# VHH binders against F-box protein At1g48060: the designs that were tried, part 5

Target 1, 365 residues: F-box protein At1g48060, of Arabidopsis thaliana (Mouse-ear cress) (q9lnf6)
Amino acid sequence: MKPQEEEEKNENMARKRSKSSSSLSIPLDIATDIFLRLPAKSVVRFSCVAKHWSSITTAPYFTNSFETRPNLLFFFKEADRFFVVTVPKPNRRPNESVSHTSSQILDSYQTPYPKHSCFTIKTESVHGLICFQRGTKPIVWNPTMRKFKPLRKPDKSWESLTVFLGYDPLERTHKVVAMPCDKASDECRILTLGSADQESWRTVKTNYKHHPSRGNRKNNYGPCRCINGVLYYLAEIDRHRLIGKFAFLGHSNVKNSLPMWVLEGEKKGEWSTYNFLPLSHYDRRLEFHFKLIGITNDGELIYVPNTVFKTFEVIYIDPIRKTFSLVKYEGVADKGFRQRNGLGEDKPLRGIQYSPNHVETLLSL
Short names: E, the ipSAE of ESMFold2; O, the ipSAE of OpenDDE; V2, 0.75 times the mean of E and O plus 0.25 times the DockQ between their complexes.

## First folded at step 1 (VHH)

Design H3 (framework vhh_6qgx_2)
Fold by ESMFold2-Fast, scan of step 1:
Structure H3 (fold): chain B 365 residues (1-365), chain A 122 residues (1-122)
Amino acid sequence: as target 1 above (365 residues)
Amino acid sequence: QVQLVESGGGLVQAGGSLRLSCAASGFTFSSYAMAWFRRAPGKEREFVAAISGSGGSTFYTDSVKGRFTISRDHAKNTVSLQMNSLRPEDTAVYYCAADRSYYTGWSQYDYWGQGTRVTVSA
């Protein structure tokens, strides 16, 4: 045996010895460290072993510390069931290879919401939670825990509204922001997720009356993001558009470039324009088969297939470094995938919705 | 064990052609994307061309578009790079690389061949 192979065997043995020892003798801090390194599915299973372990997984420290690497989450409905798929983004580090085949998480469960329109995502995944709306009621979803939390109507007089989900890193809380979208207004309603006592809508006034923008259906890109505790969204004031520290990706009929506007600087309304090369620059076939759905936290554009039949490929483009990555996710949408999940083989997967930058969270709703 | 073995390098006059081949073994070939990179003397490793696992998608760096063609043969477990209209600036060691997906960045690939030298004389 080579010295390196012998060392790996010794490390594996040491880990097995530590774990195989009486679980009753494991200190709480050691148990917490172990749990933070397990997949969410394993944590949920093991929390049922003893009340002591369950107290770890429900503690605020643990729920606030539990994070996975950001992934692409997509979901769709077939009959009365939700299908939720999580796939990793490409590994950019040498020798830190992630197997796309073995890293996929698929979950399936009964949907509480019968209409497809109820699942249109208004926000990106924010610290493991996704917010959408049913009429004028916001709904917060934890895909990891299979929990849906409908919230109270933000304002009884609002005939329509738009909803944003943000995260406050100082308070370590999610905040839901609602504002009317039919009329210019200086009023927002904000709700902090937590105990029932903290889950009441409060009024916050903006310094200007404005309309939030909902984006363009062809781009399938949400008009908002939460970055380091700041929510950015597209809006209009007196016919002038507000473009935050946020990329605006327009649909263009010109094949030369795809413009993106980013507000730069903390004190000035200055915009930098980054011209992206169209997908046809890389391969003309891609432009007919893929659509833009969002941006990673690293600033990479994410393109997904217009139709998902028996293969699933995702394109990641770094517009600044001008890099192109096409990732094939094996075991997704193919015959084996469909047979294992009771899905028909004759039709494309329909009504697929995507959430970039998803992390698993054990946060109770 | 994953193995990539390159062949087809050599000395060629400007305007000439060469065909590079990479034989792959130790993995399910159709499940892996394949790429060619090159390293010229005194330069960093740069992307040349890539092909998806299915063979349905290809990508080329601007300097080789229209001159180079990447292809794969699933029956033989090989990927090939047909290089036409060669220029002195194409002189480099050419490397075959494999990963579950394809990228333009060299650091993202799991498996590499040892390289094959291409010299283009003026």
Scores: ipSAE 0.000, ipTM 0.227, lowest interface PAE 15.9, mean pLDDT 67

Design H4 (framework vhh_7zox_3)
Fold by ESMFold2-Fast, scan of step 1:
Structure H4 (fold): chain B 365 residues (1-365), chain A 120 residues (1-120)
Amino acid sequence: as target 1 above (365 residues)
Amino acid sequence: DVQLVESGGGLVQPGGSLRLSCVASGFTVSSNYMGWVRQAPGKGLEWVSDIYSGGSTGYADSVKGRFAISRDNAKNTLYLQMNRLKPEDTAVYYCARGRYSYGSYYFDYAGQGTQVTVSS
C-alpha cells in the first residue's frame, strides 16, 4: 500500500470507531432522566457495572436530584451480619388498620465493626445519611451506598460529646455538629461533608454556654431534628430552664396525655404544646409491646415492637387528629423473610434500631 | 382447655378451590391473633396467613391474591378460602392461635391439621 492510501484507511477506521462508539451510547441527559426514576438498588447496581453509568450517578446534579419518598428504615445485627430494611408508610384512611404487602430489604452485609455495637448512639436519618458515635469518633453511614465513613475526632480534649447530623438546603451539603455534653460549653465543632481531602472540623461559638441532652441511650428517637437547615435539640443553659424547640418532648407522668412541642410555622419559629392520648387508650397491652421511636414528616407518632419474632407491625398515631392506625408489614420477619436472608427461624430479631423519615441518597462518602 | 379443630381439606385439581374451617373452643377467635400455617411433605412449617383481633390480615407472598382469611364470631370459627390452588400448595394445614410476647406475635396452640392435596 502507498503511504497516502494507508493514512486514508487509518483515518476512515478512526471515524468509523468514533461513530460506532457514539451510536452505542445513550445520551447523558436521557440516561440521567431514566436513572432518576429507578429504585436506588437498580441505580447502585448499574453504577457498578459500567464506567459510563457511574459518571452519571456520581455527578453532583444527579446526587442532588435523587431522593425517594420518606420511609421507615430499621436495621439490626445478627451474628456478624448487618441487616437493613426499609418499609413505606402506606396511604390509608383515618383510623384504618391495614396489611402492607411491599416490604423492601435494602441490604444485608458483613458488619465492618467489632462485636460491641457502636450503633446504639445514632442520629435520625438526615437526607439519606445516619451518623453513629463510637466513643468520641463520629461515623457517617449511607445505607443506600453501603458506605461507612469514620470521621476524625472533633476535639482531642473532649472526653464526652454528643453528635448531631444536619443538612444545609442552600449549600446542599450535610454538616456534622459535635458538642461536649459533660459540662456547659459555648463551643461546638462543625464538619461539612465533601471529599475526604477537603473535610476538617471548624470551631463555632454559641451565644450561650449550654449542655446538650444525650437522652436515653436506648431511645431510638434522637434528641434532635433538622428542619430546613435548622438543627433543633434539647439543651440546658447554666442551670436554667430547657431551651429546646421540639416536635416531641417525651412521656409525662400525666395520665391520658403525652406532651409535645410542635412548630407552627418555619418563619415564625413559634412552638405550641399539645397533649396526646397514650398508647394504653387504644389497648393496654400495646404499652408492653411497642415503643415510641419518633414522628413522621406528616406529624404522626411512630410506635414499633420492642422485639420482633415472626411478624412486624407499626402503629401510626396522629396526635392532633387523635387517629390510630396499625400497619402489618407482610413478608417482614416471617419464615420467608428469614429463609431469604439466612436468619434462624427460632430466634427473635433483637437490638433493632429505627430511623423514621429515611430517604435514599447516592451521595459519595 | 384450648382446642382447635380443622376441617375442609381434601383432594382438588390444580386451579380448584377449597375452604378450610377451624372451630375453636376454650377462647374467643375474634379476641385473639389467629392464623394458618402449613407443612408440605419433607419440609418445615410455613406461615400462610394471619388475622389480628382488630381485623388486620396478612398473607405469605406465595398465596397472596389467592387465599383469604376470615372469621365468624357467632360460630367462633376461623376460615381460609383457598382459590387457584397449585401443586405447591399441597400440605397439612394447621389452624393456630397466637399470643403477643417478645414484642411480636407467635403461635402457641395449633390444631391437628387438615390435609390438602392438589393433584391431577
Scores: ipSAE 0.000, ipTM 0.096, lowest interface PAE 20.2, mean pLDDT 68

Design H5 (framework vhh_8h5u_2)
Fold by ESMFold2-Fast, scan of step 1:
Structure H5 (fold): chain B 365 residues (1-365), chain A 121 residues (1-121)
Amino acid sequence: as target 1 above (365 residues)
Amino acid sequence: EVQVVESGGGLVQPGGSLRLSCAASGFTFSRYSYAMGWYRQAPGNQHERVAIITSGGSTNYPDSVKGRFTISRDNAKNTGYLQMNSLKSEDTAVYYCAAHYSKWGYDFDYWGQGTQVTVSS
């Protein structure tokens, strides 16, 4: 019997069976809507049950539309293993303290970069992807899919560079932007993730010669965000601070040029405009025992402890509404957490990197 | 409660024109939160985007309709439009309106039920 003859017989039997089950079929549009509302783990599990459901979960529309509610993701490396943790922002009333017990580890696995001791993120998590760099090579990471995608060097002549991750909501594609940081330049490289035809570095010129801000860790990640197809980053021209604006959506008809905003100094009037309260008004520990790691999509500032030993608390501050919330995440960093994950109890967790507003994505890298 | 409703489809001769309207309810078009697009599907073909407009007024069209179709939106009326000129038999399809709501930096799509456009003599 040749395989073709066996296939024809099996196909005929399947057709006979499928006619009997047609009354039990769920329409694809309803199934798609259901899957878009499920956690990634559930989607993966269900897609293994039926072939037509698998066809939904691999379709570009589904992979581009599937996103969970934003969570705080943090990760660290211990003994050549990555530990990736996600914690939700639970519902709470203004100025209320809450304990949350359903924290989850997204993943724990052998790192592909065992000699890489420090991960630096310039942009927050963007539509489920995180970008960091190793030397002059950007690396895009999908924590949900446990996939790392090293990209080629943006420019072979650049000895030092900064990389930002953004998202174009109209094209539903991630964009990686690279800029030199050792001297002022009006030249950027941009790469669109996805098809091989689009996955090459192209040149974009800015209105002004500038460089992304150097300085401390705050300049490397805190002020850099992608909102509604526009990347905002802190930069410098000579002695002046400016906010760079890189628009992925509806950019000018002039190719390779983008407007830039200039912010001169720190203006006393800016702070009074929003009538911000001192940090000590919310919690005395904020000035000395917590650090700012980012801002939620709801406009809340996110503060985490400077040292994570056996407890993990997060403070969310809405500076406009003048409210705060303290969330204690039970089962994170405590003795049980450490025992379950083979971690020692004698020292704080080290090298923790935080990605606010993280969503799970099934996007292939 | 969020709905988009298409209107203006029908039968037209080759070379003719039609204007499709898309009325949105249960939400408002805003300067930073919304884009609107028109999509079509002919029998046996994949879904195709024919026009998109952002809240800032930027537009995009595929080569198949560029120069013939014009998308516009009126944020005050919560209504989008597609002006279709020089229609060809290959433009025959069901046309869908989608409102793209960007919330928290993410896309949310609200689709209409579609309106039939037939280009035939």
Scores: ipSAE 0.000, ipTM 0.225, lowest interface PAE 16.5, mean pLDDT 68

Design H6 (framework vhh_gefurulimab)
Fold by ESMFold2-Fast, scan of step 1:
Structure H6 (fold): chain B 365 residues (1-365), chain A 121 residues (1-121)
Amino acid sequence: as target 1 above (365 residues)
Amino acid sequence: EVQLVESGGGLVKPGGSLRLSCAASGFTFSRYAAAWFRQAPGKEREFVSAISSGGSTTYADSVKGRFTISRDNAKNSLYLQMNSLRAEDTAVYYCATYPDYWGSRSEFDYWGQGTLVTVSS
């Protein structure tokens, strides 16, 4: 099937369902239950063609309740367009390697930043949103809704900074944290999303003057994570690399804690309990071809190819159970994929960014 | 030490069947593609069949429909079920493996010592 024919068929199906439902008075609770069970793409289409459905899908109850199963998301820019791909982690037996054929491009659209050549993500996807920077200005992105929200500069005096995205489970809000990185500091700026009148930066103090990690390009650490309202990020104090902890619980009294990263060889703490094995334990040549990008919510390490040309393979390792799985995603990056998406065939895909544990969200920015 | 050890070869009449086995040791077999090759007297080594780490199979035209390749990762073993054997199938059969995640890699990393199959009346 041609891509245009498939798109037209999907649009016709959405319109047919919308027209069918428009002849019926559907109670709000039943409609909400139906939408919570639909894929995000179907919900978005229904919202666009039926005005009263939009009132359901934008309501805080619905947006707070709607999240899909986590997938690996990656995206790249080509000819001023974003290409966003999601692939599932398929169910498989321990140590089983499989091919997965149901991979699809999530979306393709004109970038609002056509001259921006680098989209670096400092934290993983957090409850369906991704945060990146353009210079010193943070930008929050909802890939599902194709919406970008540039935020005000956190501080006009900071020559360089890094931003992190987290989620406060108590308030059920996303929070953006900005920290200077050109000098040691104990000062952070925090902004809460979802309130137009309250989307202003406020100041909080960390326990220590430190730098968010700069110049750390090693494969072993990847982007930072937010887990249960706590942000974990790489930091430096006195030239030692540390894991910083920043709690998002509550609005004003957050503390940062800086435990030593034991891989620097001083003292083996918590990490020695987990017995993490390097890629070379499985095959010494894997370290030349794959890089660590993060960990799944069920504790598997995710490795992706250093170069994506005509194939796309992902390695999942359970470091506790010491299991290894290779997943080959059919129809990703190959000739058919490139032709369907108007991509050239002569070069690897460039500037790929990865977000493990991405869920779809209908949250308005 | 990486080892591949073939077994199951022997003398069989035309139309008969044989099952070859290859035992892998010293590496994680489940991550490797595996293949059967054969070499008849006075001829070059030729491809017979291959199976990817994910279980996808391919066959030479001369054996398609008669031979079946399979693997058992729990036993670190590769198999070749040979049916409807012909005199031209007489050869030493070799097991070979390579990692199938290197992209356009065409050379096999490890080879076994071979097992002789003779098809004769």
Scores: ipSAE 0.000, ipTM 0.131, lowest interface PAE 18.9, mean pLDDT 69

Design H7 (framework vhh_8cml_1)
Fold by ESMFold2-Fast, scan of step 1:
Structure H7 (fold): chain B 365 residues (1-365), chain A 122 residues (1-122)
Amino acid sequence: as target 1 above (365 residues)
Amino acid sequence: EVQLVESGGGLVQPGGSLRLSCAASGRTFSSYAMGWFRQAPGQEREFVALITWSGGSTDYSDSAKGRFTISRDNAKNTVYLQMNSLKPEDTGVYFCAASYTRYDSLYSYDYWGQGTQVTVSS
């Protein structure tokens, strides 16, 4: 008896039982409540069974109300293929200062690498979407739905620009913000994601002429974060580095002005009041093998390996509770992963980009 | 800082079994990934098996899969290689190695033992 053959039989039996159960007639209001409680993968699968169920999962009410727990997303390019992996955050116990656990992935897929795209500069994940920049064109990406949407150029006269992605909690819409970065400017353009026919760039003035930070590093866009409808970013005025911020105040307020606050100096831009221990407190070697990629919405620091060869381990540190968790994600970078994905076994995975607070969204692009 | 001492080698007939042990010095044993390598006369040193610092992941060469099992006991500062269904081709000096990387990194082993001889013959 072959273990793989036995597993395939068991999976086929489970599919038959699941399909039989899903054939039950369920009222649309009850189905909507059920779908809002399911993982995105399950919702997508059920929406393929009946047209009535598909109509629920594409409705604006459902897509605006659907939220999953934030996960760690990472992706990379190898040859002409684009690889995407989503893994869960660990469940912490209060008063457990050190833990070493194993966890399974949530989702993994690969697609052909888009020929028109050079994905070297990106925003953080904002309510399930990530925005890339190709030259002067923004490209919005939904990893859950596996869709890319190129946007129109913000301004035909701009030689170079920086793009930011934010979310307006009052309107429940994503906003794309673009600013020129080759010269000091007080002008930006904002686009609200919606139906293709109604998407247009609107000009807004900032309080000061400034240079926004341009993301030139492969795995680091530069300092930028959207929190509760406020976009924070690094900028320069007269060779001094400053933190700028934009507040999304709703549709009517955006038309009149986008408030910009300029904070003095780099140390004034430090956001953490946390007392935390460095990685060397846990083991001096960790500093040489892990790099900080961000902080979770729960305030945990996330460290990933400098090199990913045949295992994938992630460190989560709560700086307030002073807890350390090292999680090994099963089925990532190992021989099975590489064989299923047509990857070579002789070299580390390269050019990995991370998004520490990725929420799944069913939003159609 | 770390000293590795292998034991358990010997002469066995084809189809026999051996258990190799590697005793490590130091309080940092649980911080190292541990590996077993072997070298036959006139051959390059080749990878046999690896276990991560937590014991949560193992990897094996194609020749070792299904026959060899690597394990560790962090309380005893010891790593083991259980070798079953031994073949004449398994003959060689077996080395224990420790890596600071905590990952599968064949190029970053920093401490090596002296080796223990395994001979499979009639």
Scores: ipSAE 0.000, ipTM 0.158, lowest interface PAE 16.0, mean pLDDT 69

Design H8 (framework vhh_6qgx_2; at its last look DockQ between E and O 0.02; V2 from the best seeds 0.00; counts 0 for: pae E 21.8 > 2, placed apart)
Fold by ESMFold2-Fast, scan of step 1:
Structure H8 (fold): chain B 365 residues (1-365), chain A 123 residues (1-123)
Amino acid sequence: as target 1 above (365 residues)
Amino acid sequence: QVQLVESGGGLVQAGGSLRLSCAASGFTFSNYAMAWFRRAPGKEREFVAAISSSGGYTFYTDSVKGRFTISRDHAKNTVSLQMNSLRPEDTAVYYCAAGYQTWYSDASRYDYWGQGTRVTVSA
């Protein structure tokens, strides 16, 4: 071995080591593109692995660009624990192979049950957040980040209130709206989620004094909706007139379609009727076991079981294309799930709640 | 490797009965919902019946409800369609289809298809 030959070999090894080190580092722009295509759970996990990746996932450009497909959110209370399950719509084509984006086994988590919370009075899922209330105090929930944020009372003099959640697509901010229920009023309190300087309640006047409706268990769609920056809610003027927009779906035993009707505004109320096939068209037994909870952005109706015991199945119906899908999910309610979580195997899950059209968000509360 | 093989088609008089069978191989049968579709001469493929992956739920198009019965046998990896009170308008090629976890009335969403078996119902 001559010294010059040994020196050449050492230089080649140093160059290979330097190139190998460079190939271990992913450029920021490429990493950002990859992360924008991953599920939120994977993004959160990877941000915990390297500090440089957490700088990507917390940046406003990333959080504003991060998109997921709307999913069904399923949650329930057992003892002092709060369980959350994300239910993806099947994402498959004819001849689908080994690789797919939807988990065959559902991911779930549990947290301590929030003290004195009322999950039966909650908003629709709005751009990844849900708002519910404890008495007169709103609580914003991010199911993806597993965070609850109690807000200050909107008004100390209000004995009761209704809370709504909206999203401003131009500002890309969530707005929490509160209105009194104890008297007819034209006052709203609005809070923009974000920096501390913006997280204060401000007063806005409505055009008329009215009574907003509170949420109840009878409404499968919840008490309000936010569509393209407009909040739609049930309200009452002079105890005889509803102000706002609401939807009702009913079954028809005479027609081969399910009527849906909507009342719009102060103008002469025009009823919009949509023709849907009833569940009995497919199987009469389904009407006893499933309930309608919402409509996807693609126009599909979502039906969920009235009771969840040993199996969990969801029905998706496209009323225009006249397609029907019944999907069975694993990893929730089954024996393995119950044993893994220390739950009894002899009774249905209690306190079950659903939110349709839930998208994942990385927004910090 | 993955195969769906139909059998039981043939010629039958109106009011008669036929039993179609579909033998599945090359996949985990219990994870798949199974369906029957038909295509009449000059028409599009139409949904007929489906059975959930568990076998607990069955679904039928209105024109066959009460006359056709779908069933499955997990031990034999087969799905069957019992067709009673057959009508001339039931004349079609009948196809067996498999959908992962889920059944659909939309033919384009199924993973695997059989070659079809011809059913002719004389007046």
Scores: ipSAE 0.000, ipTM 0.454, lowest interface PAE 10.9, mean pLDDT 69
Fold by OpenDDE, look of step 2:
Structure H8 (fold): chain B 365 residues (1-365), chain A 123 residues (1-123)
Amino acid sequence: as target 1 above (365 residues)
Amino acid sequence: QVQLVESGGGLVQAGGSLRLSCAASGFTFSNYAMAWFRRAPGKEREFVAAISSSGGYTFYTDSVKGRFTISRDHAKNTVSLQMNSLRPEDTAVYYCAAGYQTWYSDASRYDYWGQGTRVTVSA
């Protein structure tokens, strides 16, 4: 029985085991729908697993459709590390005037601290991006993608400038707006992110000279807001102050009131002033321990601790509905957090900066 | 000297009412949140209710919501707990507490404590 027959059998068995792992190719539409419902971190992970998934998650149709709930993002520096934490805004409880709840964090990570960066928040989070400035140079940050994009100086001649971040809903693009803030000017520079000309600033002139505010943490909460593609910001025009929507004038000379400017009617551009009850109305002690950092999209004032030690608590106040919500976030600044991140136990977290209304975006910078 | 003196405890039938009072002295009453805690036999001390320094905020544990009401009188430096629809499970020693820090349900945030008053609810 001739030895030749055994060799042919072995070759045929090797060919059959190439069972084409029919990669259960999830249809593109289904995959898209699934990914749109996943946390950003999961989407990013999946993108790293397969090229075809990456093609979906990097496609403009996907990135433009990817939306998350607005949350509170905060970050701080420790040594050479940059810590970023996202905490969820609690849901409104319609039947409760006051609430006291605990919540977990949504996400946290650390990265190397970018060299030569100043992370003083200049803008609120706008469709998932945050803009800073170091001196006269803007820096755009995507917290979700953990990417920073330094921009060129808008104008060589400008000694002092303020930077705003907007989103054009029609073009579906982010725009960085820069204006001089040391003098009254009618000049504006606009840079569109994601454009082929990302390095070019377009010049736009206003019909009036104005002096935009650079923002001061002490006096201005949210010096600029982008609403439906329109930037609202504080500026001086002929000694008159224009205040953006939901901008708080920190220390009004009026004792025991929190003045708020509200844009009445999107079309008429009319502003109204409202006086709301200060935090001290709810508890006199709170004013010593908490500071206002902004307002949620749904109109709640956000108060955060002046100093963070072992706990992290946030107060949300709806000044219209007169609701008060105290939220304790677990997993922040506590022993576990500190141990996991190699932080000391006995030191307060310092230099925490806050960005309300933060959404996640997969936009590549 | 800081003092918190509770009163108003006693024996009551299920469904009955009691009003606890706490008289505060020795500190700036208006700067402190006031709270009631209770300790049932064999159990740990638990939060019942708190009222902010200004009185503009009140907080209750879920089991007493709608039944208990905390209030304060700045003129008298007193905090009160009106307890209605009492249940046997409400039987405990009730403690008055004063705190300068936030998170009202956390006993560790309170600086001063009373000696307690006993509330017994019979079936």
Scores: ipSAE 0.273, ipTM 0.648, lowest interface PAE 1.5, mean pLDDT 82
Fold by ESMFold2, look of step 2:
Parts: sequence; structure tokens; C-alpha cells
Structure H8 (fold): chain B 365 residues (1-365), chain A 123 residues (1-123)
Amino acid sequence: as target 1 above (365 residues)
Amino acid sequence: QVQLVESGGGLVQAGGSLRLSCAASGFTFSNYAMAWFRRAPGKEREFVAAISSSGGYTFYTDSVKGRFTISRDHAKNTVSLQMNSLRPEDTAVYYCAAGYQTWYSDASRYDYWGQGTRVTVSA
């Protein structure tokens, strides 16, 4: 039972939509829905050719609603160039326990290697962003928009730190979290991307002094995850490894909204009831040629080749259903890719890093 | 404070048996998969055997299947490698390794290592 005034406003809006349709224009709500289903490259291209479309695609509602299926990001540097490739996660059919398929890459590009960047330590992809660090200086990357944003150092006096990237689903903002890692500490710094007073680091105390685990190139992926506003990471107290938690609970300065810092010690049943099967369970030849780099949001283990030379194959294993998928990705590492990018044909690609669970985002850094 | 201490190495005739043991301390043993690696002179470390953190799964490289048996004892925090029908090519320094939650054939993925125990198999 709507008021008469609200009904009149609704009828006036309906008349405006009808008038737009009669002029062969697409109504705004329909145009928005169409753009939300397009690939990010198409949205960017169309937003460059029309101001009306640009106003749709840059609006907060659109950028907050725009999302894609998670993919695997594959990137490396060679000389002064930075190469980025996006490959799709395979659509696993129900009831298939083993599959060997081929797939095309979704996108690839190269760009000049960003000055002052060292891509040796990175976070996972969190709502489409990745954070690197160069020493103690964090650098945020949006692979979709091909943009980097260096941030101020969290603390001038810190000689060593670990950077995490999180997302607060209530504020709908990314948070960059920095913790010292050269000594046990109960202190961290938090920076909210895109907020007022840009690049201001806030100090937050944790419940316990600890050492967070740091990601590095040897692991290809740091040991942390952000799930529904909670950052999970490995840490140490007195030389014992633990799973730490950091909850993003607030977006104000009052006491009730202060982020809570949780460090959970040894959970006696959590990890002991589930062990990964080795690759040799599925194919013995693979155990010496592939390495585990992470897990999809659906719980699948991701194995990548130790060496990427002329082919690129990725293995996805569901450890619960005990299913196995090997996907050969076309359009990367092959002769054509190497020729287009000025890469040698007689050497493996060097310095490859991977970021699973990458979604596209239109956020401007 | 984490320690892995191997023992049980020595000299044995071809066809003989040895039992290696690795005592673990300084970490929650039941959260770690355990593995044995070996290094022959002039060669790189190679995977020999692994056992899951629960003890429910065991894994072996081809050259030792049917001859070696890995086991673990959660009450004593030890992992053992029973080595039967030994051959001269089994001569190596054997290393115990611990990996959080899972095992790997790639040595670089393990968290903790012992100092090694020498096994020499003579004809």
C-alpha cells in the first residue's frame, strides 16, 4: 500500500522510460544490465566512446555490481617488460572424475616494467586487486585496468614487514594491512583504499605479539586468505605455527567498531582430519613437474608446471570429491606468443608468478 | 627449538636391512606430513618416502617400493623408515623432513629438516 505521492513519482519515472524507448534509446536500467554482463575490456572500450555509457560504467553502483568468475592470473617480467596473462578456470562437469582439456587464454598484455617496482612479494587477488611490496613500500595493482598505485610506507622505521590485502564487505572498501615481521609485534598499520584523507595509515593493536608468515617467490603465493571481512594468515608465537585471524569489523573511530585481532592457536582437529592426496595418486609422472600454488574459492587445489617452456598446463584437483582436471592453455608460451612479445623460443619463461581467484574490477586506483 | 634428529644409519651388506628413525620436537607433530630424502655423493637430494600427517597415506619413489616402509608414531613423535633388501645404489645420506599439512616430492617446499644419517650398503 504505497502513498499517493510515491505512486505519482513512480508513474512519472515510467513515462520517462517509455519516452526513451520510443526514441530508439535503451533505457538506463536496461543499459546498465547489459553492461554488467560484458567483459571488462568491452565495458572500458564502450565507456570511451560515449559520455552516457561512461556515466553508467563509472558509477559506484555499477563498479560495485560488476564482477566476473574467478580466473588464474599468470605474470612475469623479462628485461624491461611486464607480461600478464589471464586464463579461465575450467567448467568442471558433474560426474567427471578425470578430464584432460584444452582452453584458450582470456587475455594477455605487456607493459613497460613499472619503475621502482619489485614483484617478489605479493598478496592474493582480493576483489580484483593485488598488493606488492618493494621493501617496505606497498604497491597496489589493478590488473584489469592495468594500473599501479604506490602507497606511502606504513612506518619509516620498519626495516621489514609483511603486507596483506583485505576487503571489508560492509564498507565495500579494500584494506591494506602491514605488520612488522623482523620481530614479534602486537602492532599493525591499516590503510583504506579510496577513503577520505587518502593514504593515511592507522595503527591497530592485536591481542598477541606474533610473527606473520611472509609470502615470497619460492612459494609463488603468500599464505593468507580474506573471506567475508576476515583475514586468515599463518603466524608464529614462540616458534609454533598458528592460524591467525584479523576481522574487519568497523568503519568508524568509535570503540565498538575497532577491528578485532584474533590469533587462534593449535586447533587439534582442524587440519588432522584432512590430508591432500599427492599428484602421483592421479598420474605418477606429474609429481616432479608440477607444484602446488594455491586453492580456488571452490576448494580445488591448483598445480602449475615448474617450468613453462612451449606449453602451459594447469592441474585442478578437488581433494574432497577426488577429481582431477588438466587443462592445456593455448595462446601462451607457444611460438606465436613468444614472437608477438619478442621472447626467445629456446628458453623457459623466467620469474613466473601466479594469482588464483582473480576477478575483474573496474575500480580506478 | 624445532629439531629433527635422525638415527639408525650405518654400514650394511647388500640384501640387508636397516631401520632409520627421526625424533621430532618443537612443533605439533600431528599437523605435519613427514618425509625421507636422500643424497648420494655428487647428486641432488631426491625424494624417498612420505607419510601423511594422519598416517593414513604413504608414498614411495619407484626404486624403493616394496623394499622400504615408512611409518610414524604420534605418541613418541617419531617417523621411521624400514629399509629392506638394500642395494649399493641406496648408499646415501638420509634426511628427515617435515611439511605442514601435506607432503611434496620437491624438497624446497618442506619447513624443517634434520642433519642426516649416513647409510652405506656394501657388496
Scores: ipSAE 0.000, ipTM 0.101, lowest interface PAE 21.8, mean pLDDT 71
ESMFold2 (binder alone), look of step 2: mean pLDDT 90; pTM 0.913

